# Designs tried in a protein design chat: miniprotein binders against a2bj90. Part 74

Target 1, 235 residues: a2bj90
Amino acid sequence: MSRSARRKTSALNTVLRVVEVFASIQGEGPFTGTYSVFVRLAGCNLRCPFCDTRYAWSLEAGKPLGVEELVEEIARYEPSLVVITGGEPLLQRHPLNSLVEGLESLGLRVQLETNGILPAPARDEQLWRVYHVVSPKDVPVRVPGAKLHPSWVDYARATGRAWFKFLVANEQHVREVAEYVAKLGIPRSRVYIMPLTPEKLDMKELLELHSRIASLAVKWRLNFSPRLHLLVQLP

## First folded at step 9 (miniprotein)

Design GA36
Fold by ESMFold2-Fast, scan of step 9:
Structure GA36 (fold): chain B 235 residues (1-235), chain A 108 residues (1-108)
Amino acid sequence: as target 1 above (235 residues)
Amino acid sequence: SYEEALRKIEEAAKKLEEAARLAQQSNNPEIAIDVTLALVWALVALALIAERRGNLEEAERYQREALELMRKAAELARRIGHEELEREIREYIELIERLIEIIREQRE
């Protein structure tokens, strides 16, 4: 059997429910400014009041795509970074590992965005080898059911491939984040604070909020994540 | 290691079960619901790990256990009149039901 035919047969048992695939600039976290392809997976185990992607909450929002088909679609964009997001992508853990294997075989850099409720990758998962931006929702604005799995801290220490990104609106939120990461033993160098953006801010308000949170990042000696795509009006 | 990761999740699930019982006894239903949701996601984690290892019967069993607990959480939210939380939990029930269907399709 040819490699192509064998790969197609293998993929028949591995499908992901995909909401959208699109090219943009990574606007957040340690890879801000990178030309990226975003792969939004369907399904989420949280109902965050500030969620911008409520359309991805249901698994039914996603179209079933085979891993090989999805890898080919992503590769056509020739991205510097593949951002796998959702929903909560770890809900589709088995086919997600297969996707990562396919992307790695093409030499593509992969970043997963996760709420961190489900455990960090084990050493025998393909996910062990990629980058992770973990967005805990248990602090400072607690979402019911949200509890960071402690394995993410161990994974970050072992690999240096995880960062923790927190939505903050004011200095009290930053203080709560600082206390939280100190208690868990997360190094400040792995911590990003990002503006919690209310719906429909005008550009002046958005820039002022970014400035305030960035100033707090300097004061508290934490990293700052913008929401760059909002500032430059990209998806 | 796989065995170590599995054991730690199982230990967390047992602690959450006890925490859920204590929260109910403390007459704080919202905390009881919150802890129950955390327990459900621990069981879903066990199911997803079992699915990745090809243990589909074990994966379905954990998902069905998670589903049963999620239904209890929905009933608690209904009893306290928290309509928003009950609606959210019922969406989680639909999620787990779909995850079970995916496992069952793999078993056929």
Scores: ipSAE 0.714, ipTM 0.857, lowest interface PAE 1.1, mean pLDDT 87

Design GA37
Fold by ESMFold2-Fast, scan of step 9:
Structure GA37 (fold): chain B 235 residues (1-235), chain A 108 residues (1-108)
Amino acid sequence: as target 1 above (235 residues)
Amino acid sequence: SYEEALRKIEEAAKKLEEAARLAEETGDPEILIDATLALVWALVALALAAERRGNLEAAERYQRLALELMRKAAELARRIGHEELEREIREYIELIERLIEIIREQRE
């Protein structure tokens, strides 16, 4: 495509269906503790039993926002990190690339959270240049329809900009994750295990679960992700 | 190429339809539904790639094929009496229908 074709992108090609935009601390993954703005996009291609954001499953849960308006809203928070999550944000891939371009033009760091069913970024996407935390739902307990696209492993090896985060409840789950990542050739340095938190836990139970899963991370030589926002009672 | 990937997906879909009929009598039809859903998301991926390249006609074509295959997955879930899975698949049908509508709005 020519430059003139790119310039002809209509407003309809540059709108995202957005559920919420809010400031918080990134509680999970490699950037835990970072002051962030969260952008939750509508629509999801999975129905995970453990999902905390079922309200975002439908595209109609989101308000249509222009990419330029959304960039301006995000910038007003002056974040150290922009976390684009959902649902599954890659379902809105074309306008998402435009959003990333706008955010990078302002020098903002971007992290995408994805279930990894849809392919990893191609080199000619703006998404190629940002960070990705991939949460496969293939293991340890498979969600119907969930299969990690193999391009995510290639992307992680080529760029060093992807990590794989797995929800685990016990040591058997960690064993299954370890076998899965070994089979796919995912380096342990790119793997996080995170506590699978039931819907209602008190703070003592949350801390005990975190401690147990962290201990398993040490034992299995994997990285540990807390759910820090739950522990400090932030959204 | 997209067309080569689509051909392989269509071939896999035909084999899954044959295997699903046999599995209703002898095995685990949920595995076949899971495989069918994987093919649907592969078609959605092709549609999203076509959108990125500005080929909205191909994007709509791939989404409509995804929709057809998703409807077959819903029928399989219904026949095996898995009400929760059928409900979830019906929600995926609504998602794909909305994605088609968005492509259609861009094309007019």
Scores: ipSAE 0.729, ipTM 0.853, lowest interface PAE 1.0, mean pLDDT 86

Design GA38
Fold by ESMFold2-Fast, scan of step 9:
Structure GA38 (fold): chain B 235 residues (1-235), chain A 94 residues (1-94)
Amino acid sequence: as target 1 above (235 residues)
Amino acid sequence: SEEEKELLKEVIREIDETLAKVWELVAKALEAERRGNLEEAERYQREALELMRKAAELARRNGDPELAEELEREIREYIELIERLIEIIREQRE
């Protein structure tokens, strides 16, 4: 079969288990404030005690959706950024590469959010060309099984398309993050610390927590990620 | 007691190491699938499943009943995930 016919057949038969697709503002990381479409994939290989999207943990939480249909749905929003999140989206790696290919063919900017347990993209993957925000659960609030794959550091150095985002509650957590990234050779310019938000803080408490963590980011010379969507009451 | 805390840390460490090895096997399975090697992908997923069942045994040996119950629940969900990944590979092989 010709490459074109084979590629078309593979893409049409490729299915992702999708929990939800919605438009919002990216509230976190290097693209904070960007008009985005969020694609939440089902299935996760971690059970973080602070997880606010537990409904996405099971593969069965997702509806099967063809890559072509999903690309068309995303495109209708005319987003400045497509955020692929989950769960852990790399668990659906093969169909995910097909989705990324379709989105890039339309000139859409793609960001993947991942826990970094599974390896970083290889050069022959469509995922090699998109942005990645890696959220290690190694440190500071260690989650069982959450060892960062070392290829993410190599990918970040080779491409400049990965950042590392850490949930922190206090200065001791920031110290542990600083030691961790120094040991792995991750440049501070690629590191974000973000408030670990307990469920159902009031707005004053949420703002005070953001202020405290932001001050620590300045002190430790790291980047700060808000959780902007929480502050402006968006999904 | 300090002795009880040390024993708990050791059990948690063993579970953590076992889970990390499971996800390494899943990573190998996903790479094999990407390369079109579905037989190899299924084999790695089945190895991951066997190792995850060993993690369940370690969780049952935990001295803290509440923590043991929570870990067993989490590991049951991971077993379900790997079983579903095996099913998906088997469907592709047909």
Scores: ipSAE 0.761, ipTM 0.869, lowest interface PAE 0.9, mean pLDDT 87

Design GA4
Fold by ESMFold2-Fast, scan of step 9:
Structure GA4 (fold): chain B 235 residues (1-235), chain A 84 residues (1-84)
Amino acid sequence: as target 1 above (235 residues)
Amino acid sequence: SPEDVIREIDETLAKVWELVAKALEAERRGNLEEAERYQREALELMRKAAELARRIGHEELEREIREYIELIERLIELIREQRE
């Protein structure tokens, strides 16, 4: 067993298991259209039926990468937004806070994408200061074990830095989302509905689905998130 | 019934992620012994969920739960490395 303090500190506090880093346009949520670098972390605590990134489910899908090295790689892209996604990024919570600290020290804006099962940031975390898009998986179609942690509603109300994004296929799904957010006290202004896109849609079908869900957003007075990257054929 | 067992599995999985959340909070507060304890409790409940899925012959759900077992085992290993 290694007794090197430097190697142990790096492995335990400053190493993330990273699947991929790439530049693209944020296609979803409140920052749609923003030039972004995506950092996909490995490991997930859910097995969603419509998951597009099943390759990130295992921690072993990620390569260990030092926080300092990762910050330098991200900075080379000169992004307007750093999107930390996964899997479930909060599974690597401790080194994730270190990454956020490094990115904020460079003046970079950070957004985390999370399923919201694990608690929202506490005031003493670097994660408290960044933006969060929470994608609950207990509605409209429940993934077993997927319960939104109640601290996310308090965090959203306290900071104005969290939004809730739901995958929907039809009006019944939108109704269930509306009932869910009303029951939890989530303001409609912080709620996005997004098309649940089956794997093999042609461009016409994809646009028709977007149009249908957008129309439902207007009807139900909710925000609409496209999947813009799919429409413009970006990763 | 299979439906009752599926409900018990769902309830068990929800309890597992609650224990994992407590483990991550304990880790953030520097209490690695408490973090490991919660993860080991989560692992025991996850193994129970896998056995329930096996008994009703739900192969896909059993596979998914076994992947969650691997995840929790890795999280325990990382906590133990930090306690060295």
Scores: ipSAE 0.730, ipTM 0.876, lowest interface PAE 1.1, mean pLDDT 89

Design GA5
Fold by ESMFold2-Fast, scan of step 9:
Structure GA5 (fold): chain B 235 residues (1-235), chain A 84 residues (1-84)
Amino acid sequence: as target 1 above (235 residues)
Amino acid sequence: SPEDVIREIDETLAKVWELVAKALEAERRGNLEEAERYQREALELMRKAAELARRIGHEELEREIREYIELIERLIEMIREQRE
C-alpha cells in the first residue's frame, strides 16, 4: 500500500507526521543530562533566523506514523524521558494528545518543547499531565509572528509543569527577560536563560559564552540552561 | 510607511495563529467542519500578509509567509481527508 492508502486506513486522530526519532541526552532545560528519546514532529509556525532544524519546518518533512507504532518504537529505547519537539508539535495537537496518552500508559515521563504561540493545554487534554518547556520568541528580540499565549502563565501556576526558556546573548537581553517575566507574573524559579549560540563558534568560544550566561543567571537569580549536547558533540 | 506595514503584518500573523488555535481545538472536539472553516479564514489572512510583505519589498518575510500558506493549505488537506 502507498503512504496515502495507509494514512486513509488509520483511525482518525492517531497519525503524526514525524521527522526523526533518536536517543540522546537532553542538553537543555530542567531535565539537562537525562537519557532521552527525541521525537521531532514536522511543521512549524515560526521562521526563527537562528533555527538549526529548518529541515523540520514543512509538514512534508515528516513521515506519517501511527501513534501505536510510534509508542512501540519509543519504548524500545527504554528512555528516562521522552522529549517531543519539532517544528512546533502543537500544530498536530489532536494526535499528539493520543501519543501522550500511550506514553503515559507505559509510565514514561514526557516533556514537550513548544514556542508557546498556541494555547497551553486544557484540563481535559492528555497534554495537561506532562511537562512543558516553553521557548517564547517574543523576547528579547521578537521573531515576526511570535507572541506567547497568556494561557501558558496560568498553566504554569496551576500545575507547576511549565518552564520558560529564553535565548540570551548579553546582559541587556537578561534584563529584558527579567522585566518580561515579572510583568507576566512568571516565577523566577520557572525561568531559564540559555546561550544564544551563533552558527560558527569554536569549542573555546562556546564554553566562554556558556560561562558568561551562567554568571548572568546567578547575578539575576534565574536558572541557567546549557546547550550540553553542543559541548559534548551529541545530536 | 514600511514600518507601519511590518507592524500590520505582525498583527495579522498573530490573528492567523489564533484562528489556527481555534481550528485545532475544533478538531480536538471532533468538529472537523468548524476546524476547516477556521483554517480557511487563517489562510485568507495569511495571503493578505504575503501581499503586504510583497508590496514593501520585504523578500525574506514574504518567503516565510508563503511557507506558512503552504503549512495551512496542508492542514486543510489533512482535515478534508479525515472528513471523507
Scores: ipSAE 0.834, ipTM 0.929, lowest interface PAE 0.6, mean pLDDT 89

Design GA6
Fold by ESMFold2-Fast, scan of step 9:
Structure GA6 (fold): chain B 235 residues (1-235), chain A 84 residues (1-84)
Amino acid sequence: as target 1 above (235 residues)
Amino acid sequence: SPEDVIREIDETLAKVWELVAKALEAERRGNLEEAERYQREALELMRKAAELARRIGHEELEREIREYIELIERLIEQIREQRE
């Protein structure tokens, strides 16, 4: 390999720690039902009690992949949507912007899932141009350290490219979410409530929980997100 | 009281992630020295949070905070590799 090629390929800002890449249906949020490729990045700055992806918490859980290789792998699936999730993907912010640039160059639609502790994108980031589903862990069951960065509300109002998704188990949780979003000035039209699903629910229990939370969404005038992939038994 | 210490830990963790945010912004702007400085400040505060959790005997929270220490240490290593 030539020195020039080696210099170009060795940049740390072009390497991501990736846990898994797989095709599925987006089961959650505003793009529910979309054929998607999921890119799970390693590393997380929270330890949520009901986390389903504890295997992604450590950066070491991720295999180092170059942005170009990852873009090619994603493109092979021919997805309608690329979902970048984790852990907390914004912990790998610099190479993540490079990934988004590569995906955008192919005309692929990108959605980032984030806990919102780290700031929203600045206008000079490639991340400014993609969709964001922010899952604050400040309410209803506060995770220690989980303060939503105020820039996410400003970003949502400025771009129309952010929504806020909250895990809820009961009506008290929905009430706390409603009070929280009102206090922060988040429009209800950008708020989703989603069933907090404990492990080992059978299909009847899972459907009953979905029904209860959906009914609360109607009552409280919020949007409802299913966990569709769980209902149809996809990853 | 243990409840007061838990609030102090929560506030400390929030401050740590603010420092990490500043480090990531500095890294994005190419200021790796500033990025490393913020990460090292974050690391010091995280170690204080671990000590607070230990003092009140909250084993689960102390274990979680030690995992955050490992995360920040790895972020520092990545910055140092970029500076080489």
Scores: ipSAE 0.818, ipTM 0.922, lowest interface PAE 0.7, mean pLDDT 89

Design GA7
Fold by ESMFold2-Fast, scan of step 9:
Structure GA7 (fold): chain B 235 residues (1-235), chain A 84 residues (1-84)
Amino acid sequence: as target 1 above (235 residues)
Amino acid sequence: SPEDVIREIDETLAKVWELVAKALEAERRGNLEEAERYQREALELMRKAAELARRIGHEELEREIREYIELIERMIEIIREQRE
């Protein structure tokens, strides 16, 4: 085998289809306010009605990028957090584990955003050691095929590295989330509710929605996630 | 009824993603033949889901499922390229 053939084989085993890489502030979840680099992977196994990133649904939306090249690009930003999102990044599971290994070798903190349909990491995956924000789509806005894999609850309890984030518009949604997490045995301390933001809210309406959902979080003893990037007009 | 068929589609989609999960685990273990087998089983179930959506005239759901078919087909192509 020639060196070119070996490079092609190696690259194929460590290639991710990447939609975009950009620096911003993490606007959501447990790391809200953190200077982050976002890595959006292509491909998704859901068609959520409220999806903001429909352009990432197709695997073809991503350009092939080697793991080593991607690690170098991310490192140049000197981020406090690397957010791997998509689509559904676990669809590219094998090269994703390689990416996480490369990022960990540089001491970078990694957070994965996932819909939780595919299983939580096994102990022998590099993904076992990073943070996960799981956004179940079976409640309160039900999406066909969106069954949360039960291994995510076990992973959250075992590691303390998973949180569950739910889009909510009103108190009935919060009630449904509370019943759902109680039934599955998800610790309340690992649950975030976040405003479901319709298109074209002005800044006053957006802040009022955040205030209402935050008040519900206090009432129901759940954590609150803002959509900070929307409030400060960042990507 | 259409509602019964939608429930069957939802259950079928859940089974498809279980097979995809098994395929991804096989890839991680280096068993590309097993990975391709699971993806092809997933593809056949996804085609069944598309036919169910077509039968009840649910155009939006049928379109979504056809996009999932394309996703699985691409994942099979990636496995086959690794096997070359």
Scores: ipSAE 0.836, ipTM 0.931, lowest interface PAE 0.6, mean pLDDT 90

Design GA8
Fold by ESMFold2-Fast, scan of step 9:
Parts: C-alpha cells; structure tokens; sequence
Structure GA8 (fold): chain B 235 residues (1-235), chain A 84 residues (1-84)
C-alpha cells in the first residue's frame, strides 16, 4: 500500500500538462533568431485581452506527459534552445524543475517565458540555472491581478539570467515602461520593448509597427524585441 | 465607488496569487498539507473577488475570476491526489 501510494505520487510529480511541442525560430527577446523547440504548458493565472494563445488558458487544454517522455521528444529536434512557455509555466513548478533537470543533463539550453506574478527561482531550484524572459502585465496597460513579483529584480541582478519584455503600442506606453523599470531599479540593458500586435495586420502594417517601436527603443535607450516569427510567417 | 471596488478586486486577485505562490513553494518542499491550506485560502479569497465583480455588474471580469476559481480548484485536486 505504501509503495503504491509512493508510485502514484511520484508519477504525478513527474507529469506536465502539455498543449504542444514544436520546432520554430525564437522570434522574441534576447535569443531572437535561435532554432528552438517550444514546449507550451497548460494553465494560466491571467486573462490578457491581447493574448494570442487563449487555447492554453485551461489546465485541461494540456495532455499529461511524463517528464522523461517529454525530454526524449524535445531531444529528437536537436534544438539550440528549448523555450518553455504557456500559459504560465510556473503554475506547474515542481514537475517543471524535473523537466529542466532532464534537459540540462543533455546539455540543452533552456529559456522560460513567464508573466512574473509567481516568484523567481530559489537557489536550490533547477530553474535557478536557466534563462528567463519575464513579461510583466502590470504596465503599460494593467491586466487585473497582474503584479510583478519583486524577487525577479533580485534574481536578474544576482544571476544575469532574466530579462524583462514589455508589450507597447505607442510612445506613452514606452514612457510608462521607462518610469516603471527606473522605479524598480531594473537596468535598461535587461529591458526589451516589443510591438503589441493587433490581430490581422497586413505585412506592411506589421513592418510599420515594428519600425515605430524600434525607433522608440533607440530614442529611449531600451532594447527592441521584434516578433520575428510573424514577419517570416512561422508558428 | 465602482472604481474603488475595481481596485479592491485587483488587490484581492494579486493577494490570491501570493497565496498560490506559497502553496507551490510548500509543494516543492514536500509539505502537501501546507500547500493544500494555502490553495484553500486562495480559493476563498478568489470567491470574494468574484462576488465583488458580481455586485458591480462587471460580467467580463466575473467570468475571468470564475475561470481562476476553476484553476485553483484543479490545483487543489492535484494536491489531494498526491496525498492519497
């Protein structure tokens, strides 16, 4: 009986609810242009009005996959980068640490994408050792319930493994981001502004939006993130 | 005022995610009983947020909060399965 209970508990601790696994090019953030495998985990603790992955909001959207099986699937792609995204992947924190351990054991580079509401990794987590792109939703247009956990700033300063990426539509948004990061003491070198892309822009409109936001990045001395996959029509 | 209630809802939801964070840390430490306690506190507080949204007639926000309630209920179920 004890053995059966331990087996069941161990299986649950090593299972992730996974929406999709696919190869593409990282289109955003500090690793833009990198051949990557994307692992989209199910479940999200926000309902952003601009969300393009609403199909991942529910935990039920994800198929239960064992960590070992998922590591094997990812490894078959031979990626330069594994991007773990969602939803909010930190909602599945315990099995996520096991996934990261498995991927690191194969020498794979891992990047997490997170809304930053849940705390940054502790030093005794496998997650401490991987890269994080944090997308706060408290600025420039606040999503209800969104609040960046202050530990992300400390983690970024301590490790050099976190960057902050903000969706912006205009110069007023960039000003609000600049004020926000100054108040929190986030170095400009770790800050990216990225175009907030409405659905169904044509290619000319998409390129014009990218050009405007890139120009604002230069003006405000911030880094620029494209949405490269949209420009080259990849997933 | 409705604006004051919206601020209270926003603060309440943020507090729920603080409790969920504590639950996830307890789970990571193997303290499943503590994890369940924090998730149940989170659930109660999120239900308060839903009631506040209902009282001001904010249907979209109430719907979103109800989805957060379902998420927390599912996280409690996962902890309960691990304790059996």
Amino acid sequence: as target 1 above (235 residues)
Amino acid sequence: SPEDVIREIDETIAKVWELVAKALEAERRGNLEEAERYQREALELMRKAAELARRIGHEELEREIREYIELIERLIEIIREQRE
Scores: ipSAE 0.830, ipTM 0.928, lowest interface PAE 0.6, mean pLDDT 90

Design GA9
Fold by ESMFold2-Fast, scan of step 9:
Structure GA9 (fold): chain B 235 residues (1-235), chain A 84 residues (1-84)
Amino acid sequence: as target 1 above (235 residues)
Amino acid sequence: SPEDVIREIDETMAKVWELVAKALEAERRGNLEEAERYQREALELMRKAAELARRIGHEELEREIREYIELIERLIEIIREQRE
């Protein structure tokens, strides 16, 4: 079988439900400031009160795209980073592993954003080799059904390829995050706190919130994540 | 107490996502029959959570759980399409 025919066959067997593909700057987490392509997958197993992407909650929000076609579309952007987000991308785990394999074959760096309810990658998954930003919804304010799978802590320690990112509004939230990560044995070096931004903050309010949360990160010896895309008005 | 009932629903939903995780692992191992079985078990538990929410009159939570039921139903359809 030719390489082209083999790729076409793979595309027919592996499909992702994709909401959107777009270029922007990664605004959050350890790769803040990186020119990235965002791949938003459909479907989510949480209904967070502060969710900015409610349009991605249903699998029907996504268009079915073959993995090979999606890899080609992503490659055309020539990104420094591919950010796979959603919804919850791990709900489409099997075709997601195929997507990661395709992207790695092109030498592209991949970051997954996940709520961490589903288990961390096993060593025999393509997902084992990429970066993960885990956003637990257990703390500071628990979302019903949200429980971080304990395998994420083991994965972070074993690989150094996972970080834990928490939305916080005040010092009480930071204290609860600090207690949570200490209890689970998550190293402080792998923890980011990020401003919980209500809708329709003006620029002054947004900067003041970032300043307050950054100061708390210093005080509590945690890493700080901005929401840079909000500050520079990118999607 | 209402808090105890909400905790019961929360624990039930956590169990649903454990079953979904097992289904996804079965798919990864190529066992679509086992994957569908786990998803159908997850669906049954989520329906029980919805009934409990309805019984206590928590309309918002019931609507939210109904959306999770739709998600699991769609995941079952996807597995069934792959099996054919």
Scores: ipSAE 0.814, ipTM 0.919, lowest interface PAE 0.7, mean pLDDT 89

Design GB1
Fold by ESMFold2-Fast, scan of step 9:
Structure GB1 (fold): chain B 235 residues (1-235), chain A 84 residues (1-84)
Amino acid sequence: as target 1 above (235 residues)
Amino acid sequence: GDPEELRKRAEETIREAQELLKEVIERAKKTGDEDLQWLARLAEIYLRAAARAFQKGDLEKAEYYLKLAQEMIEEAKELLEKSE
């Protein structure tokens, strides 16, 4: 698509259903420790049993916000990173591309968190140019109906802007992840394992779970993602 | 089935798993096998999560964590039988 066609397509939908906007520290993945603004979009195409953000499952949970208004709200925080999460942000793909365009025009770094069921960005999308952390839910956590779209592997190889973050509970889960990424041709350098943390663990339990999964990351030669915000008691 | 009967069955299953896990943890400590001890500890964490979810009325979450804990308990038990 030409630039003119791209601009017209982006302009057709400039409203996002937003659940919350807040400042915190990115606690997960390749940008762990970064001062960030989190934008939680409404709607999800999965119903994960372990989900901690069930309040975002419905599109009705989000307030309609214009892209320009949302860009201004985010900019007030002066973040080092804008984390767009949800639900599943790609359900609102068209206005999301417009949001990314606005944020990039201000020089802001953008990271999208996605379950990877919907296709990866095409070259002519604004989303092509930002970072993506893909959290597959088919392996090892086996959520019904979850299947990683194969275009995410191609996108990762082509751009170097996607990582794959897997929730794991034990060594069997790590083995399943290692087999899964090997079969798909995902480099280990792009793979993170993260502890599956049930809600309301005490600090000792959180540390024990983090310690064990980190040890398994070393053993299996994968990257480790903490849930740092839980350890330091931030949102 | 009756929701009350399903809740009662889940509660009984959690209690039975808690009793079995307590025995597995004690036996694992005596082996000196750190991996086995960690497996038992992880099972304990997820089983407590199942019990908490159950008390809050989240039966789907409770069932998910209960199944995960039960699989870990079963694995630990098999490893204990081999080591003893």
Scores: ipSAE 0.566, ipTM 0.819, lowest interface PAE 1.8, mean pLDDT 86

Design GB10
Fold by ESMFold2-Fast, scan of step 9:
Order: sequence, then C-alpha cells, then structure tokens
Structure GB10 (fold): chain B 235 residues (1-235), chain A 84 residues (1-84)
Amino acid sequence: as target 1 above (235 residues)
Amino acid sequence: GDPEELRKRAEETIREAQELLKEVIERAKKTGDEDLQWLAKLAEIYLRAAARAFQKGDLEKAEYYLKLAQELIEEAKELLEKSE
C-alpha cells in the first residue's frame, strides 16, 4: 500500500462531520449547570416529530473536521465538560472514539448524549470510559423505529456512567416511564424525567411546566432534569 | 391522498380541537380543581404548538402535538364527567 493510500485511510479514521461547536451551560441531566462546550455531530437514525435540531439529521449537514483540529478548538474554550451530541453521535462511532481519546489526554470530562438505539460501548472502546446520557425515544414519546438497545442497561450497571433521560408531558407519561424502567431493571437513581417543551412557550408557561414535572419527579421518586438553557435564554 | 386534502383535514381537526378545548377550559375553571385546570392548560400549550407547526408546513410535528393535545383533552373530559 502506498503512503498516499495509508494517509487516506488514517484521515477517514480521524474525521468527524460536525454541525456546530459552541460554549454554553449544560441545561439538562446529571451535569446541569456545568460550563460546557457542545459538539453537535451530523446524522441521525431517527426522525422525531418534536425534534428541534432537524438541521442535524443529514450527515451532509456536517462539515468534515479532523479529530486533532476539533480537540484544539474545544480546548480553547477551557470547558469543565465536553458535551458530544447530535443527531446521533454513535453513527460516527470510530472517529468519535479517537476524539474521546484526544479529549481524555487533556484531562477533559466528556459526556455523550445518545438515543440509545445503537449498542453501548464495549470495554475496549475509549467511549467505555466517558459519561453517557441515554434518551430513549420508544417510551413515552413513541417515536417509530426507536428501541433502546439492551446493552445500555448492562453498561449502566457495570460502569455507573450512564443515566436515562425521558421526555414527559404529564403523569401518564411518568407512569409509563416508571413501568418501562422497572421492566428493564434500571435503578430509579439513574432515571431523569424532563419536560417536553414545544417552541415559543412564554416564561410563565415554561416555569409552570417545569414545576409540574419536578413535582411528579418527587411523587414518583425519580430525578428531575430541567431545560435550564431555555429558562436562562442560552443556546 | 392529495396534499391539499391532507392539509385541509389537519386544519379542520385543529379547529375542532380548539373549539372543544375552549369548552373544557371554561368547565375546568368552574370546578376550582387546579390539577384539572392545569390539564386543560397543558392541552392548550400542545394544541398551540400543533397550530404553529401546521402554519410552518411541518405536518409531522403538527400531527404529533395535535394527538398529544387530543389525549389531554379526552383525559380532562373524563375527569369533568366524574366531577359534574
């Protein structure tokens, strides 16, 4: 094999299709309130009707960026947390493992946000070592084609590095989540419920919806995730 | 089906849901039940989202939020029948 062919192979192993990179506060999940850099990867294996990031659905929406270049860009923000999201970031699993390796070498904490359709990391992947917030779309929001891969439950039990975050509208949704996680053997301590917030709620509506879902979290003994960035008007 | 027929059907369904919701909101207020009033308000929030999505031509989003609003309206109606 020529040097040129080897360079092309290496580049394919270390290139990600990236939609956007920006600094904000993590508004959701177990790291709510953390100064973070968000890396939105292109491509998704779902077409959720309520999706606010439809611009990231296609792989072609992403600009090709080398892993080393992306690590340098992220590092310039000096973040407390790197949030890798999308689309579905596990669609770009191989170069994603390389990105995680680069970020870990700098001592940066990494969180992946995933719909959980694709398998959880294996022990020999760099992704095994980072945090994962899994957002199932089969229950209660019932997106066609969305089925949680069972390996995520095993990964959560083995590592303590996965949480499950569910979009909910009302108490019936919370009941469905409680039944779902009990059936799968997911501990309540690893479960977050989060309000399903459509666009252009006024602040009073947004606060009331948050308050109602938080009250249900207390009642059902689950964790609550706000959408803090919406409340404080950040990206 | 004809895309224009599908749009007309969606518009009619949203309009029907809006009229039904007005009645549910008024009846819920009369009960003094804060939980029932919130259920009606939540239906209003999602129905408004459905109408906005429809206006933007996003029929899948409109249908999703419309169905959620209709389920909340039915839940509120069942609770109203029990309380009245």
Scores: ipSAE 0.640, ipTM 0.861, lowest interface PAE 1.4, mean pLDDT 88

